# Ledger of designs, part 4: VH-VL binders against q8vl04

Target 1, 152 residues: q8vl04
Amino acid sequence: MKKQERQRYIKRLLSSNEIERQEDFVKLLRAEDIDVTQATISRDIKDMQLVKVPSATGGYHYSMPVQKQMDTEKKLKRTLKDAYVSYATQDKFVLIKVLPGNGPALATLIEAMHYDEIFGTLGDDAHVLIICKSLAMTLELQQKIQRLLSDH
Key: E = the ipSAE of ESMFold2; O = the ipSAE of OpenDDE; V2 = 0.75 times the mean of E and O plus 0.25 times the DockQ between their complexes.

## First folded at step 1 (VH-VL)

Design g5 (framework fv_gimsilumab; at its last look DockQ between E and O 0.04; V2 from the best seeds 0.00; counts 0 for: pae E 13.3 > 2, off the site)
Fold by ESMFold2, look of step 2:
Structure g5 (fold): chain C 152 residues (1-152), chain A 125 residues (1-125), chain B 107 residues (1-107)
Amino acid sequence: as target 1 above (152 residues)
Amino acid sequence: EVQLVESGGGLVQPGGSLRLSCAASGFTFSSYWMHWLRQVPGKGPVWVSRINSDGSSTTYADSVRGRFTISRDNANNTLFLQMNSLRADDTALYFCARDSPYYDYVWGSYYFDYWGQGTPVTVSS
Amino acid sequence: EIVLTQSPVTLSVSPGERVTLSCRASQSVSSNLAWYQQKLGQGPRLLIYGASTRATDIPARFSGSGSETEFTLTISSLQSEDFAVYYCQQYNNWPLTFGQGTKLEIK
């Protein structure tokens, strides 16, 4: 079994179980017809950076490390800061150019903002095309984008 | 310790093919975008290709598009570059490099925090 | 494409000196500039990103500054291990480009 597939099962186990010991991983994976050694589990724990945290019952259990959660606007600002190249406005269109590979992430974040000005958004590998509802709303969106790019 | 080790380079005639490998260790390979770059001695590096973390998206320099294919095997922590229709001007030292991602590892930063030592490719008749 | 021009091409210096390396971009790259060190027989090592942020485990004697089109890398007290070739790289515009390098050699 592939390491990525095995680690996916480990994540599932952590989401539904409080697992205290490495041998318990081995037992639970074997119950899912995944035969692994404790040495393999030990390497997975290091690779996934699992930590032990207090259980509600008074012991400790393995957990995924705390991941930072950011609201959508903070993620959008960061994406623009890191990947933005240029933008242009014409009629009801705003075209944002980004470093290759970052278009889908930017398009997803713009969609998640639910801007009232936007009729639709289409992204490719290095661009996001935004279609606005009106010329006036295009200018409003442009100002919002400029403020996001200007935030320090 | 992050380590990248390239292999598979060598001497090849024009029109030939080579497959480069990059073995990765010391980090969660499947969470990182990976790149190939190349360098002619005495000149700066030149970017060649990029692959995102799960291999679903690839990008190529114009000079290699249609001839080179980047791929990855996340189960075995290995990056590949299949090079076909090789030309003399593909002669270089080839490096794999790790992209330095920000939050949630879905973005490319396009600067490279770890590089291998390189594998030489010579295309000559 | 954006051309990065490094100067000088070669710099002969002695250990202990302060050196400043320059990188000029043909167009603005904002602060999207990285610096690398490359020793013979090795891959590049990331020194600086974002024009001024030191990468992990880079000694404090390395510092970067600049924005837009003019950038510098400063080594405040050159050590024997710092003799190498230094490259700048922009990641503001496609395609990505590197400078031609500055070689630091012992005088």
Scores: ipSAE 0.000, ipTM 0.536, lowest interface PAE 13.3, mean pLDDT 85
Fold by OpenDDE, look of step 2:
Structure g5 (fold): chain C 152 residues (1-152), chain A 125 residues (1-125), chain B 107 residues (1-107)
Amino acid sequence: as target 1 above (152 residues)
Amino acid sequence: EVQLVESGGGLVQPGGSLRLSCAASGFTFSSYWMHWLRQVPGKGPVWVSRINSDGSSTTYADSVRGRFTISRDNANNTLFLQMNSLRADDTALYFCARDSPYYDYVWGSYYFDYWGQGTPVTVSS
Amino acid sequence: EIVLTQSPVTLSVSPGERVTLSCRASQSVSSNLAWYQQKLGQGPRLLIYGASTRATDIPARFSGSGSETEFTLTISSLQSEDFAVYYCQQYNNWPLTFGQGTKLEIK
């Protein structure tokens, strides 16, 4: 499994579970036939900057860095506000056109959002190509894009 | 144990309204996307509507768009389907179903790992 | 929409037999295919997702294979509780679609 895909899955696990330990991630992933080591999970946790927060029942569990996520989203919105030209969809593909020089940055920000709908992204100088996991999920991503654009 | 229990079905006249409910238990309801599907006896299920975890996004089949409204009350672990302007072809067994968080979700998922027993809706004069 | 055609429509089998059910898609659905079992008076139960991944708590006798347009659900040794209707479902394209089902009945 690719790192980005794994991290998106981890994010999903966090949304549905209170995960206390790195080993718990490993167990959950392996239960889904995803072969992963604790070392890999540790790296993902660091990359994703997961934080531990107090549990209602005591102890701690992992959570997404809310502030980081908010900051990323703000940056994404700002980038779109400043650089957006147009977007189009074709099947699983979303092509966003931006002002020259903004493609890579936008692609990076989109990836940092860890949207479940996205298989992968590519950015060139003036474009971001997003590959969705399915045509059905393209609709979800499109809605997200529209929401972001509506804040311009 | 995951449980989904639909209710609110019944007999209504064309043009009438009905509100279905789905009581969820055994899982963190607010963490899951939920769906409504319907099935005519002897046929396969047909997807009707979905709602994301916080209700900020909803989608409908073309056949029900503008007439049906999906919503959820996460505080009470309940999914709803408001059905207005009902037609004869809306007659079916209506299921609520949970969107699965299995590994395949990473590759795209709109499959359903848990279903209720269904609530019957009959639209007839 | 993508049409899923299941075959056979009905299959009469005996316990202990190997059963193979087919699902054909009108266009590629990659591996975004699920299989469900539905018993009389019950809601569907997820068996397989991702074409070949067995869902949690599903007996090992159930397996799925295939990709793109041709898919197969196999029951290695049919048990008495396996008599039901089986549906395939694609989630590659919108709208989501199900097959018409294959009914397994006792010979």
Scores: ipSAE 0.007, ipTM 0.590, lowest interface PAE 10.3, mean pLDDT 89
Fold by ESMFold2-Fast, scan of step 1:
Structure g5 (fold): chain C 152 residues (1-152), chain A 125 residues (1-125), chain B 107 residues (1-107)
Amino acid sequence: as target 1 above (152 residues)
Amino acid sequence: EVQLVESGGGLVQPGGSLRLSCAASGFTFSSYWMHWLRQVPGKGPVWVSRINSDGSSTTYADSVRGRFTISRDNANNTLFLQMNSLRADDTALYFCARDSPYYDYVWGSYYFDYWGQGTPVTVSS
Amino acid sequence: EIVLTQSPVTLSVSPGERVTLSCRASQSVSSNLAWYQQKLGQGPRLLIYGASTRATDIPARFSGSGSETEFTLTISSLQSEDFAVYYCQQYNNWPLTFGQGTKLEIK
């Protein structure tokens, strides 16, 4: 597996799991048939600048650095505000219409947010199609988009 | 027989706190998404908050975000709403409600197949 | 946000009458619309979901129809226990919204 592809999986794991130890990354990745060593994961942690933050139940877990997460969200907010035209929803689908030339960039930023609600995202020149995991998850994604657009 | 019984409402001063409880019986509580809604007499209900089946995910209406916390105790079949920094416009009858299951109980639907009787919350001013 | 407008606000009717209640959405909600009945001192009771599907243990005299922006709840032969307030709710778009209600009262 390529380094960048593996690191995307690591980001996804962090969104859904509280990972305390490097061996937990190895275990979870191997469960997905991704063969890695602790040396490889140690290098990925350093490269991605992952930090340990306190857990509610005591101990610590790995997290993306707050600054990098904030930068991605800021870029998403700016791109969405600058290029947003409208959105429509249908069951598990959210279709965002944007000014021409902005679809692929918006799709990339949405993917970089690693929203748990999203099954997949596709962008063309003027549209971003988001496929959600369920109708309820489509509603929750709509809430997130609305908050980004309504930011003071 | 599905039953939801709210308690914990009362009269509070602006800026005060209340903890509402909802006792569930007659179904496998741990399988269902649960919600809180509120209603001013003579008006329609307003959605307040949602919690998923294991309590790992919560969402809130914009008007209560940062002030209210929804939680659940699956061992004791109880849903909670911790209400802080209460305002006069939080005055309402508060209902707990069960989400109708979607995709074999994996996700919610955001329509409500069973509701409690409600517990009144009055914020004086 | 999607505004649901119910009509009439109040309706005075006699037992045995056919009653039709309207719910109009300010924009399309597909078929993701539910109807509730609320009696004095009680929480709402789910009657219909998905615009036309009767909930468990709801009498056959209740039926729902419509899609997109125009929805109706029909009670084919009104019974004494049906005097209540009826609310529609959409679950298609965030934020979730309810109608203002239609009150059925005895003539």
Scores: ipSAE 0.133, ipTM 0.655, lowest interface PAE 5.6, mean pLDDT 87
ESMFold2 (binder alone), look of step 2: mean pLDDT 93; pTM 0.948

Design g6 (framework fv_gimsilumab)
Fold by ESMFold2-Fast, scan of step 1:
Structure g6 (fold): chain C 152 residues (1-152), chain A 125 residues (1-125), chain B 107 residues (1-107)
Amino acid sequence: as target 1 above (152 residues)
Amino acid sequence: EVQLVESGGGLVQPGGSLRLSCAASGFTFSSYWMHWLRQVPGKGPVWVSRINSDGSSTTYADSVRGRFTISRDNANNTLFLQMNSLRADDTALYFCARGLGYSSGWYLPYYMDVWGQGTPVTVSS
Amino acid sequence: EIVLTQSPVTLSVSPGERVTLSCRASQSVSSYLAWYQQKLGQGPRLLIYGASTRATDIPARFSGSGSETEFTLTISSLQSEDFAVYYCQQYNNWPLTFGQGTKLEIK
């Protein structure tokens, strides 16, 4: 498989599995009929700059580097602060009002964060509607938005 | 092994300056937000400043804003705190600490999973 | 700023006892609360984050619970190495704030 395609699969594996060892990548990829060796995975880990982070099950697992998460968050914070007008919550919904022309960009950045609380997002010219999975998750997302706006 | 080692503390007169350093090892320093905190013996830690992974964003506690400057050298895995116009109430043990950084949400977790041993700063006449 | 008040200030206990420490916030911090252990001459050690998630390599005897404004750290069977000062920290609002600490000492 081409390098870029293989690395996309690795990202998918990281989002759905706690992978502790390089050999676990080899096993999971081979189970999907993707031909790979430990040497190839070692190079991919270095190329993608994967890091080991604490696992809920104890020990550590591989994860995407914090830098990519932080780059997306920085852009989200900048866009939100520059374009933010107001927000409101209702049941499973968070509605963010922004300056005209900024809704789709903000919606794209929110989607790129891959929040577990979010069922889906819709952006028009001046609004972003976020649909959460439950009322409790809407309250959690509201707290995240308030922290993001208050963080200087 | 993940380690943070502070240095640069000492005695200074009020109005003086001091630069603290924090040497990081055992992890990819450039991937983490970093913090400076201080603690007076017998009291809890007090947050002083933070810096993001690439150094483009910094935040300060109100008490030190305009006097302290946080910076980092990712090539040499070192965090700095430049302290100017020091006051008697800046006397404390100063810690650098690693923010965990990774989050599936709109915020980075702002608890600190790795701390140094601290470097003492005493401001007195 | 959010004020965190810990109780008791000092607790004298014997090894083997169940210990419960409290942390109260002046306003809601949701579940964004961490607990640290600090021994004399050392920096703080992370025990719990997210109110109830045990940090890496922290023994199972440590557990956290609570939400909003009321939080508890429990040590199910105190060991000799657990005598230390314990701090709670909220990370829901800026600035980050810590409690004043609870000191565990030998009875």
Scores: ipSAE 0.000, ipTM 0.491, lowest interface PAE 12.0, mean pLDDT 83

Design g7 (framework fv_gimsilumab)
Fold by ESMFold2-Fast, scan of step 1:
Structure g7 (fold): chain C 152 residues (1-152), chain A 126 residues (1-126), chain B 107 residues (1-107)
Amino acid sequence: as target 1 above (152 residues)
Amino acid sequence: EVQLVESGGGLVQPGGSLRLSCAASGFTFSSYWMHWLRQVPGKGPVWVSRINYDGSSTTYADSVRGRFTISRDNANNTLFLQMNSLRADDTALYFCARDTYYDILTGYSYYGMDVWGQGTPVTVSS
Amino acid sequence: EIVLTQSPVTLSVSPGERVTLSCRASQSVSSNLAWYQQKLGQGPRLLIYGASTRATDIPARFSGSGSETEFTLTISSLQSEDFAVYYCQQYNNWPLTFGQGTKLEIK
């Protein structure tokens, strides 16, 4: 497995798991039939600049650094600008139509932003459906999307 | 073996047209965003255009917008650059390059170009 | 567009020496910076991406550091095959831009 592909898996694991120890990365990756060593993971942690953040359980877990989180917003702006076709709102729903193949990626980036307005996000090949927590929050999210589209 | 091979360059008069091709092998071409870049001797590369995995999205440098068209043929693992209304300052060695694998689930973004061809020379002069 | 300025323009060194190459961005590119090596008659070869992550099959003597606007590529013990031109590239903003290059030549 190429380093870039392995590191994408690590980012995915961080999104769905609170990982406290390097051996937990090895265990989770091996469960997906990805053969790695703790030495390899140690280097990946350094290369990706992963940091330990306080956990709800009282300890610490690995997380992407602040700069990488800022990079997520830039990726979202670029992806949205490149793939955007139209959007519509209905009650607490925001439906974004995108060029085919871009829906799931856009949905993932939107989820990674952790917008307080969002209850959940679903992406198919050409659409991203965002379910907001309330009618008022739908308007707030709509304004955020409009700002991303008009950002230069 | 992952490889990109450019072709189609040559000498052309100002105002003329050329179509460049880039043959990809050794990887799943349809899974990658692709770029065209150009370079004059002694200078750094200059980004020209990019295309997404299925050709539904394209972006161009301001200097070539409206004159150049990037396209791809995933069935034949080939990337194209149609160059119209060529100017003297389009003279350069043209490279195709592979962006990092686009992972729809994780939203993996560009990290630069990890595979480049050898380049095909384009000279625009009278 | 973001302008990348590399220094020095040329550097004369001997095999075995440690070399340091700099790249400065006109505005913040976070850590979205790559380094390339280019030899005569070849396309550029990716060395580093994400400012500090070594690309596949790149020797450990190559390392990158920096963030925001100031970046460095270091070659800890220069080998004969390392004499080439080195370019930095940002992928933080469209259009993608490259530095003007630093040429390593034999002393």
Scores: ipSAE 0.000, ipTM 0.476, lowest interface PAE 17.6, mean pLDDT 82

Design g8 (framework fv_gimsilumab)
Fold by ESMFold2-Fast, scan of step 1:
Structure g8 (fold): chain C 152 residues (1-152), chain A 126 residues (1-126), chain B 107 residues (1-107)
Amino acid sequence: as target 1 above (152 residues)
Amino acid sequence: EVQLVESGGGLVQPGGSLRLSCAASGFTFSSYWMHWLRQVPGKGPVWVSRINSDGSSTTYADSVRGRFTISRDNANNTLFLQMNSLRADDTALYFCARETVYTYYGSGYYTYFDYWGQGTPVTVSS
Amino acid sequence: EIVLTQSPVTLSVSPGERVTLSCRASQSVSSNLAWYQQKLGQGPRLLIYGASTRATDIPARFSGSGSETEFTLTISSLQSEDFAVYYCQQYNNWPLTFGQGTKLEIK
């Protein structure tokens, strides 16, 4: 799970930082007490198929492949549409009720979207609980989920 | 190079129907989500409809829901918009556009358009 | 729906000048804002997305800034090919909405 945990961190770093060089990944991960080498990050970049895209400041930065992101959203929309029962929010919490057997899969797909609003996601058999970073972020996430649900 | 070419526009009476086509080339059409947008001269574009890569999911603007149907033929790289029960306020230049996501900034996945066609005019009048 | 208001509606400028266009949203759209250029007889061309990220093949003279409700598009040294209508688009809230446009004219 160390490799999978590290790659999860890399995905999160990409969503909140413009990372231009492999050494920047090493610095950011070591700051989180994750021991990595340049060689390890080079292999992770290849394994995750990260690409370089243009930056607002000039040059390029690393990003998740567009096709992989589109495929994840496609799966999320299908799972959410097919299994959705109800949806409620309270302060920093979003609770989605789904048909039994779909909670863990939906939680994984939501996590794979790398939404910056999310502090954490927990799924049981029939529920997904999303904990957001703030009330404002909960409202932004709600808008994103509503867009996914309205896609027929 | 990426190209999108719309066709099928024309003059039609209120209550009539038209089918618009968008021929795509220069990219793997079946991998992209596609949209229709429309624009009245002197005004900004207005979003009309969205279809995902395999055609299993569609979304419509409130003003056209139940009257318009978006579809695609991935074998022939073509996007369609079937327009029924046309009204005078449907008069506009109609564009097809490709959805893409280069990066995730802030709060996740976002919908914007990296390539558009030149547009096909639709006029609804009696 | 979120209303985007662009200003000015029309701006007459000379080549070489620095031009700043604004887009104001009726409520926060975070940084989920794109800018497009549209020339007569053509479809819109993506310039900026994520409020400040330049799209592929877009010249360095185009830059975007802002967040929440206040956004700007700047052209640092206007070229003759830049005379066009510019539109902002938000993709934070459903439905997707565009501004009414700012027209750049020579003279």
Scores: ipSAE 0.000, ipTM 0.474, lowest interface PAE 17.1, mean pLDDT 81

Design g9 (framework fv_gimsilumab)
Fold by ESMFold2-Fast, scan of step 1:
Structure g9 (fold): chain C 152 residues (1-152), chain A 124 residues (1-124), chain B 107 residues (1-107)
Amino acid sequence: as target 1 above (152 residues)
Amino acid sequence: EVQLVESGGGLVQPGGSLRLSCAASGFTFSSYWMHWLRQVPGKGPVWVSRINSDGSSTTYADSVRGRFTISRDNANNTLFLQMNSLRADDTALYFCAKGEFLEWLPYYYGMDVWGQGTPVTVSS
Amino acid sequence: EIVLTQSPVTLSVSPGERVTLSCRASQSVSSYLAWYQQKLGQGPRLLIYGASTRATDIPARFSGSGSETEFTLTISSLQSEDFAVYYCQQYNNWPLTFGQGTKLEIK
């Protein structure tokens, strides 16, 4: 059958079953009249980037990966909204002051966005220093941050 | 809806004082810089003063520096302009306007929300 | 301070016409130029910022162009509600400054 159709079934199986081994996928799919081999399932696991997570029973089972791209942007916006105190610029530097305890987390989130404008970021307990590649890129970064924070 | 409403204007003699208020609604007032501007009939607006989101930074036009004080009450979504030592050339319609979300220049997207204005007349 | 000079000072026009308003700066303001519309008894309404970006809810007939020292606001098909005074404003340098205005009046 088609690869995409098979992978949809795998996703559904993960939502209703604790699957610990690749052979369990083969058995469950065959029960639905879908012929697969363990080699096929091994490839699907790799393609779908499935991960093993701890089970309540003490073992591990397969799960869908966290959607990091969407999570990162939402966490960045939330952290800025909740912990933002002030913002200052100097040449190619952007300094963001946040409530204590939030600096390192904010720096990590900004770095995870992979903004092309950024040379590097450093965070302490209450500040994030962003070093941009040029003055023009500092202005572009400010605009991108403004867009994230422009709504309530 | 988003709106600003000015009040506190009036007739005052030279050397007198007035306190203007600007009531904000429909947006997160505490997140924005705010501006005061004034306009004489038949002329363009003139920028007077601005204040950042938490009130820790203020800027004034040269003509009013030392006489006017801008302030804000974020708990009650209100902007103020205390005007002292008023002169005849301070006579104008005074507007408050919504400014920038972040504390930076020269990136500025214009003032997208203005009030109707409150008239100030300085004469004897 | 940067001086903004608008031309013409007054323009008499009819509905349906294409009108172009000019704003010239005494020094470069890059693209940090906004346009406002003001009607009698009202505060200014933001039309354009960044020289060419329309503000929220502004009709497509309004467009801005230009950079550095020369800017234009164009209304492609004038409507009856467009008769007003138009101001340009620069925000590249402090203090913020406005032009003297262009008044559009019915012919």
Scores: ipSAE 0.000, ipTM 0.483, lowest interface PAE 14.0, mean pLDDT 82

Design m10 (framework fv_maftivimab)
Fold by ESMFold2-Fast, scan of step 1:
Structure m10 (fold): chain C 152 residues (1-152), chain A 121 residues (1-121), chain B 106 residues (1-106)
Amino acid sequence: as target 1 above (152 residues)
Amino acid sequence: EVQLVESGGGLVQPGGSLRLSCAASGFTFSSYAMNWVRQAPGKGLEWVSTISYSGGSTYYADSVKGRFTISRDNSKNTLYLQMNSLRAEDTAVYYCAKWGIVGATWYFDLWGQGTMVTVSS
Amino acid sequence: DIQMTQSPSSLSASVGDRVTITCRASQSISSYLNWYQQKPGKAPKLLIYAASSLQSGVPSRFSGSGSGTDFTLTISSLQPEDFATYYCQQSYSYLTFGQGTRLEIK
């Protein structure tokens, strides 16, 4: 199994299970016929920067770091400031124009934010088209983009 | 004070090279894309080049592509334009300009005073 | 490549006059048009962005209007400091400037 696929599996396991020990990852992955070692899981935990957080019952379990979400937002802000040209809105659509070569990367970062307002996102070389769930949601997304573009 | 100050202009022979600098102060230089815009004597404004905040992306007008290189040093708050293979038609005042977009459109909200580049024999 | 054409190329007016400068795009640019003022021997200054939004610190006598292909910059009551060259700029596809309009005091 490739590293990328294995790490996606680990992320999925974290969403459905409270995993307390590295051995538990090995056991759960092997139950799915994924052959891994303790050393492999140790490297994946480090690569993914997984953290232990308190459980309701008093123990701890592994979780995706909150810092990953903050890092994604920082990268989105940087990419927007780097490549942003203009935007336009119409009904449920937000069209962001960017410097050529930057559309797909920006679309990926916007999707990684998991904004509730978004139905779907399409990127070509110089544009990102965002389709929102409703007109009201388009206005909310527009405000979020404005905040990301503001200088602090 | 928020300002941009250009330097490095002068007289140069056709085929020669020149490096322009733009020193930024009063704002977070590393947070904004930067631009060079030129103006030939008695003529209008022409966009020359853009560089992203990190320096990872650069763009050029067709008239200068392959000859000019835009760069920046965020640790020194300085923008550069390396100009090679200069031609008589490159004679102009060169302005440093901040890409000041916040919201709906792209515009230049801050300009330097300009530096004169003269290409003649 | 979007071409921007300004008219007139030059005009003379008196203090207190209402002045209108027009800018036409070779194709629709929605409202992505900016106006700059350049005084003799000085760098350009932003006056208007997004066709009609007044930049902070710019006097209220300046206003912009238009959308699509036809745009107008208006100075409602000329002051002595307003004689300058004015440029429009589209930001819809890359950027291009108009050729400029020189405003001279009579």
Scores: ipSAE 0.006, ipTM 0.491, lowest interface PAE 12.7, mean pLDDT 83

Design m6 (framework fv_maftivimab)
Fold by ESMFold2-Fast, scan of step 1:
Structure m6 (fold): chain C 152 residues (1-152), chain A 123 residues (1-123), chain B 106 residues (1-106)
Amino acid sequence: as target 1 above (152 residues)
Amino acid sequence: EVQLVESGGGLVQPGGSLRLSCAASGFTFSSYAMNWVRQAPGKGLEWVSTISYSGGSTYYADSVKGRFTISRDNSKNTLYLQMNSLRAEDTAVYYCARDRGYSSGWYFPFDYWGQGTMVTVSS
Amino acid sequence: DIQMTQSPSSLSASVGDRVTITCRASQSISSYLNWYQQKPGKAPKLLIYAASSLQSGVPSRFSGSGSGTDFTLTISSLQPEDFATYYCQQSYWTLTFGQGTRLEIK
């Protein structure tokens, strides 16, 4: 089973069931004859940026990162359009300039999108600095930002 | 050893409400997902609702969504189904059923069922 | 929602016959398919889970097979106590039962 296929399956399991432990993922996938180890699942959890969220009963379970009030991409798009001034790229860096007071909020929303291209994101009052994993990934991220801005 | 006993069924008027209970014994109730399945007279099985072992996740059939609420009290080993805005088509025997849990994978095989409780919605 | 269709809706058979009941999913459900038996006036009983795993206490004459969208339940040599209604159920995305197959005496 390819990594992508396994991770899509993990996403479906999260939608249908509360999974508290990494061992539960291993057992569920092995029940489907998908050969995985705890090391494999640990890497998948990190790659997919799964988080533990509180259950109504006080326990915790794994979940896809979700913005509670609204869809993360819609909020990012709105915030970006409202506050965007300019952006520039250099090597592995994307620097987004925004109206003062909007940097930290935009940084948080970009982080919540879990773009594979991103190594890390830093925000101050009027800027968001994004550090990408490679030169090629900087270009991909730049194009994603352009797409968000080009929508009317 | 494992036992599930439903109660709370009866005759209710259209638009009325009714709460079903399922008392569990003989196993660690808090470790298992629980289900409600109904069967109208002479008809087939219809899944109604599922609740996770902790109660943090609930799922509903489209036919009952917004009208029925599944809940559980792990301290009392009891599963509940609150039924509101009842319709004639909700008339059925309601079964409480246990999912096997992680020992069989997350296949939701209902390995134990209660005896069922009849709900009749009629004027 | 995933729809489960069983075929046939009913069939007649004699003791000793090999009986096959089919269940089809409207989309791929991997092996997330369970089979139940229900006798008149009784609660359903789990026969097979995960498409092919026999539940403890169920006679070995019952077997399940299939993956993806097409599944079968087979009774290798029908016994008098096997006359019942059989239901498949998918658990891949929410839960949906088939409409049932009634197995009747010929």
Scores: ipSAE 0.000, ipTM 0.467, lowest interface PAE 19.9, mean pLDDT 82

